# Ledger of designs, part 45: VHH binders against Protein ECM9 (ECM9)

Target 1, 377 residues: Protein ECM9 (ECM9), of Saccharomyces cerevisiae (q02202)
Amino acid sequence: MQSSLPLCREFFEKITAYLDYHDFRLTITANQPSITLPYYVDEKAHSIELIIFKTTFLSLFQEAHTYFNKTFSDQSGISNENIYYMTVGFLLTTPENKTVYNVHEDLLKRYFQDNSVLVIPDLLVKEVRLIQRLLCSSNNRINKSSSLWILYRKLFVLSLDANTLVLPDILFVFHSSGSQHFSNYYCWNTARWFYDNLPYNKRIELFNLTKRFCFQNVKDCSSWSALAYMVCQQEEKKTDNIRDFQRLTSSFNVPFKINKVDLNFQVQPADAFTQELVKWIDRTYAADWPPYLCLLQITKFNITLRIEMDSVLLTWRNEILNFEENSGHIKMINNTPIVPEKFSNDLLTSVNFAHFGYKKLFLNKFLDKNKKEQSDS
Short names: E, the ipSAE of ESMFold2; O, the ipSAE of OpenDDE; V2, 0.75 times the mean of E and O plus 0.25 times the DockQ between their complexes.

## First folded at step 26 (VHH; framework vhh_8ghr_2)

Design e5 (from o5 with S36T; at its last look DockQ between E and O 0.50; V2 from the best seeds 0.00; counts 0 for: pae E 6.1 > 2)
Fold by OpenDDE, look of step 26:
Structure e5 (fold): chain B 377 residues (1-377), chain A 121 residues (1-121)
Amino acid sequence: as target 1 above (377 residues)
Amino acid sequence: EVQLVESGGGLVQPGGSLRLSCAASGFTFSEFEAITWVRRAPGKGEELVARIWPDSGYTSYADSVKGRFTISADISKNTAYLQMNSLRVEDTAVYYCARESFYGTEGFDYWGQGTLVTVSS
């Protein structure tokens, strides 16, 4: 039976090709005059790039929507297979369509309920790869789709049930996706969710991945926030993430839940990381707020760390005073250090104003919090 | 079939040492399982003594045994150990080895038969 959605099917085949390749990049780009093909595949020794041109993208959109309209108007000739491909087309072109998202999810649920464990892994692997590759695409609408990230969590739960626990690259999606677009809140929020719902070794892996990412992406507030969380988890958020996992397991009729085993274990001592972060800030002359904010967040929840920070605070205070004595008072506007106009063309001085300015901001915020705690006690 | 078999229990004087072993079969230590020693003293409830994640080597201890007991695992032998030093009379109990799966329906999914440790002068 000729699929009523040949374009969506073709897309699915292309996006789920090379399942063993971890470095797969989906790129959506403008039409190129020299290329008449609907897709361009750049296959390198260790990486694959699937390029979808705008015309192809629009054609997929049209096909999926046409079928959608048909299914709602006429129920004759509808197959689950065609519905699935339709939804795949929507995941690419309109990822935030809630109706289609629900249809897609329901279809998956039914499929996994009706089929034996032996058949489930193939489709599940393809589905996981589909979603991973979408989330790592060049398209901001797709990468930052809350629906797709939620689906990714669901697929993780399903993978656990299918005994496919070791999706070797399940954590790689955060680095890959985060690298495509900065401050991907949903990406890193999902990373936090995974952190709370993974065993110790995987938590370590995720922590290290996140830490590395943050040090390479100093301006990425979302990733730094996730890092802070991983170092010093908030009990309320942790509980919420675990509850959500349990809800998902129930929803998918998965016969297990997260056991309360070492729920309070720390992947890395917060003190060690704090020291590392302070040294890093000083060494690199960090001129962006996220590292400082991370430090602030970590030290807020740990009394021991606050005590250890006393020496750092004193040192930074002296540094700031010395800098201000020599270069002038650091002015802050909306918690942003202002570089005096006379130094606007001096890169080194500009960096220093930012660096010491954020140290100053850190100190102020740190001390204000301490005062509030003393006033409430 | 998953089995846990404890050994090494016995009578020891206060201040003495014992080493308990928990031999696991039917599964291999992975990142998804912890091995936990639990003890039951007469007239007392269950007390978690020590836990290890064999794959990572991460360990945790009850405050009552911290500094005296050491939990370890040999992945090659698929066996967990509990080295008990400076034993006290209050350490007298049946010691059980139990598996905890990170993902599961219940906390402990498999138990050993237990080994009796008696600390008496």
Scores: ipSAE 0.437, ipTM 0.744, lowest interface PAE 1.0, mean pLDDT 89
Fold by ESMFold2, look of step 26:
Structure e5 (fold): chain B 377 residues (1-377), chain A 121 residues (1-121)
Amino acid sequence: as target 1 above (377 residues)
Amino acid sequence: EVQLVESGGGLVQPGGSLRLSCAASGFTFSEFEAITWVRRAPGKGEELVARIWPDSGYTSYADSVKGRFTISADISKNTAYLQMNSLRVEDTAVYYCARESFYGTEGFDYWGQGTLVTVSS
């Protein structure tokens, strides 16, 4: 019996193949009785989708698990390469298996110190592709794996080493991962970490991507929270993210540290963004909460901006009063505006109840925030 | 060997123009490298005048020169330029071209020798 791991090796080869495309999706989906293929590759202009059918997914798990059990016996065919391919199978099927994750990471650390540890051509390049493309999965166990997102940070740090010359495609990963999983906390929390540890030109690119994403995905609260963070950059949290980067560079003996000259640059001033967001809310009759919450978060720490908001608050208050006089009191359940049933077939009035309802909620929270800060108990 | 060589300084009357050049060698422009013009005027510390990330084309300027100075880069010639228009007496300084690497030593890791710009009638 050979311990060659043909299924895990084939998966590794498929997911690490070079592609001259801008977009990648990984989909794990149910088999259909008429389809016997283990994989399907859908190539389109500017994109590729790799589809893994559930029977193939389960076979990959079983192969990796069987090999894992052999590592407790003194059998031929146990090699660093086979251990690596086994861990690749687990990263796909059970990415939060901490024992296997630690084995995978240990092999990478040893490879970084001594390339003879693993004789897989272009391993670091392929490892980056593997992790990036796993994070482009619509499957929540993979896309929301804290272990895979942490490994991605580590691969970024390793890629900065001049002797390695490998750089992750950060913008692609956040766009693809965010698009495939609504309100993806893990994706957008990692975007904050990268924002604090990227040079200004890349920070601009990530900011613009995040901003476009928010306005195209208005209900996505995690992306709007990341955008608010990027506009305001809370100093304590920024310091924590930079400290974590420095911890990683130290642990891998990478000689680079962040040059502080670039850290204080702002991509878009908070007052300019706030004015833009208020105008957008008014023009579009915004009827979803995340843009309003973003505005609350931005104004939380800026006294001058709070004062300039007074005219906006007065205008919105008058709009709400006029609307309630004409259409009735806006009722709230769990901080969500309720459209009265008599208007549920009137699309314009239904939108207006949500729009002015969220303006009312914003006003209440804006004023209550100041009150709670004054009471401090 | 990383080298930055400035040229184009000289004496000019107020309202005049000068173009400074910064020829770089020993590295290829990358997304993590910026070329920055810094000036030192008599009695003043360093002032960051203009910055460019050559691969992306992003630029930034000090408020004191915004609208009058333009930084640019020619990647094929590995050279950055500072076009200085509407010069004022207070622009008199030694102008240095410097490289900054985001993932490197703090501050600027390489400096040119400087080129003197004198604005006087």
Scores: ipSAE 0.049, ipTM 0.492, lowest interface PAE 6.1, mean pLDDT 83
ESMFold2 (binder alone), look of step 26: mean pLDDT 79; pTM 0.796

Design e6 (from k2 with G36N; at its last look DockQ between E and O 0.03; V2 from the best seeds 0.00; counts 0 for: pae O 12.4 > 2, placed apart)
Fold by OpenDDE, look of step 26:
Structure e6 (fold): chain B 377 residues (1-377), chain A 121 residues (1-121)
Amino acid sequence: as target 1 above (377 residues)
Amino acid sequence: EVQLVESGGGLVQPGGSLRLSCAASGFTFSEFEAINWVRRAPGKGEELVARIWPESGYTSYADSVKGRFTISADISKNTAYLQMNSLRVEDTAVYYCARESFYGTEGFDYWGQGTLVTVSS
């Protein structure tokens, strides 16, 4: 039966091509006068870029919506396959459509229930790649779609089975997506979720990936927040993430056994990381708030770490005092260090004002938290 | 008992090629295990060079070896391989084969004895 959704089908085929490639870039861009094709594929030695032009994007949207309307008006001739492709079109063009999202998920559930456990579900592999590549797209609306990230969690659960393809690059999506658009809350929130539900070896990998990302993206608050969580997990959040994993496992009711992750994980030594972070801050003259905020967060939940910070606090205090003595008092406006106008053209001094200013802010907040905790006890 | 035995190391000139083998015994390659090549160079820490999931055939590489090294596995022989081309002096290291369990609580649960690769003019 000729698919009533040829454009959506074509899109699916293109985006699920080269399944072994983790470095796949989906780019949505304006029409180019010199290109009349609906897609452009740039294949490099180790990477692939699929370019979708605006006209193609809109055509996909129209096709999906047309079929959607038809399915609600006339149920005759509807196939699960066509509905799936319809939903794929929507995931690209309108990823936050909850109705379509639910339909998509239901189709997946049915697919897994109907197929033999002896066969690796081809659809699962393609589905995972589809969602990964969407989440790593150039389009902010797509890669920051809460719905798609939730779906990614679900697909992860489904992949933790002996009869499913193990994807070693499943964590790459966080780095890739995060790199496309900064401060992707949903991306890094999902990273937290993964952290709580990954085996130890993969947890370490994710931690290192996140750490590296943060050190390269000092202004990215969302990633630093995730890093802080990975170092010092909040028990309540951890419990919630584990519970959510269990819920998802139960919700799919698949015929194959989903392997459970051992929950007895060694936690990254928070003390070692704290030391590393402090050293990094000092070495790089960190001039942005997120690293300091991360330090605040990890020390808030660990009394031992707080005690260890005494020496750091003293050192930083002295550094600040010395700096202010030589360069003048650091003024803060809305928790942002202000560089005096006379130093506006001096890059080094400007960085120093920010660096020592945020140290000062850190000290103030650190001490204030200690006072509040004493008052509440 | 689970054992990993590396072979194929040796002395090679820059630009040369070597093929390392990792013969696994005591278990069969499954979807739950990855085989990794990890190298330790003198004075340097451990570096994960390449990873393969033998059942699926999925591979990953360190940036330092991408395009030069190829990891593969023969399920029938329960053996993993590392084809190293365009070798450089900086590739000099002891190369270890290490098993990684997908559901394990540790990073690598079994290691081979290692094989020395020396790249020198």
Scores: ipSAE 0.000, ipTM 0.191, lowest interface PAE 12.4, mean pLDDT 87
Fold by ESMFold2, look of step 26:
Structure e6 (fold): chain B 377 residues (1-377), chain A 121 residues (1-121)
Amino acid sequence: as target 1 above (377 residues)
Amino acid sequence: EVQLVESGGGLVQPGGSLRLSCAASGFTFSEFEAINWVRRAPGKGEELVARIWPESGYTSYADSVKGRFTISADISKNTAYLQMNSLRVEDTAVYYCARESFYGTEGFDYWGQGTLVTVSS
């Protein structure tokens, strides 16, 4: 018999196809006058880009919504498989539609309990691919969907009980998603959640990925905040993520818990990382705030590290005083160092105003702290 | 059926060395299992002395054995090892190889029968 959701089915098959590449990108783009195809697959030796043209995207939206309205009226051709494919169309086109998200999740939950609910070959593997590849979208509405990131956590938990080869490569999703969307806090909050709920060998891999990402994307404050979290691993926030893992296992009626038999828990000691970061700031004349904020976060609740910083603070204070004596007082607007207009065409001097300005801002915030606060803005 | 078989225990003088082996069968090492060496001295409770995640090679040690003991694994032989150097009388214990599954009940799900290490003059 003829499928009642041919466009959504075609999309599902395209986005879940097995492709042996190390990188994936999903792009929705304007139609081109010379191209009439609904999809284009740009295959490279190391990466794949799936391109969806806007007319195809709109057609998927229309097909999914038409079927959704049908489920409340005439019920002709209603089946669990068709409902599933309709929800797949919504995950692409309107991922924050909570009603349809809940229908999608309910079908997965029922399938886990009874595989006959959906007769789709290798469904769990394909579902993981679908969600990972949606999260590799350059489109903000899809990539920054809190619902899709939450579904990714749920799929991870569900895959553990399946005892199959459906466990995804977790690392590439964070790199791919983070590189496509500047300061993506949904991505990096999810990385924190995984960091707290993964075994130590995978924590090491995620830490190293995050650290490399930060130094390659210095202005990305969300990634630096995640790195600070991983270095400090504040007990209260860790407990929240572990509790959320347990809530998810209960939601799927699986008896998981994290077995925390640990002899020594350190990926990189906080004092070693702090020394490395200070050296990097000095060596590169760091002119962006996120590394300095990371340093503030790490030292905020560690009295030993705060005392260890004394010699660094003295050195930086002297550097700032010398710079201001030679180049003028550093002015700030909204915690941003201002380059005087007379230096606007002098790139080296502009960097120095930013570098020493952020050191000055760091010192002011470091020395002015006499109360612990739950958040820094 | 999962089995862990220890070997290499024996009598040794203080300052001497021993190499313990833990042969695993019924499972292959994965990213989610670790092999632990746990010891139990007479009249004392369990002490976790070393842990390895064989797939990644990540290791950790109890403070009491750091610098003296080295844990390793040979994935192709499905075997973990504990090299014990500079042995002391207080290292005398029954040494157990135990599997840790990161997602599961707390503690260790499979244990070997143990191998006795005696350090005396």
Scores: ipSAE 0.067, ipTM 0.543, lowest interface PAE 5.0, mean pLDDT 83
ESMFold2 (binder alone), look of step 26: mean pLDDT 81; pTM 0.817

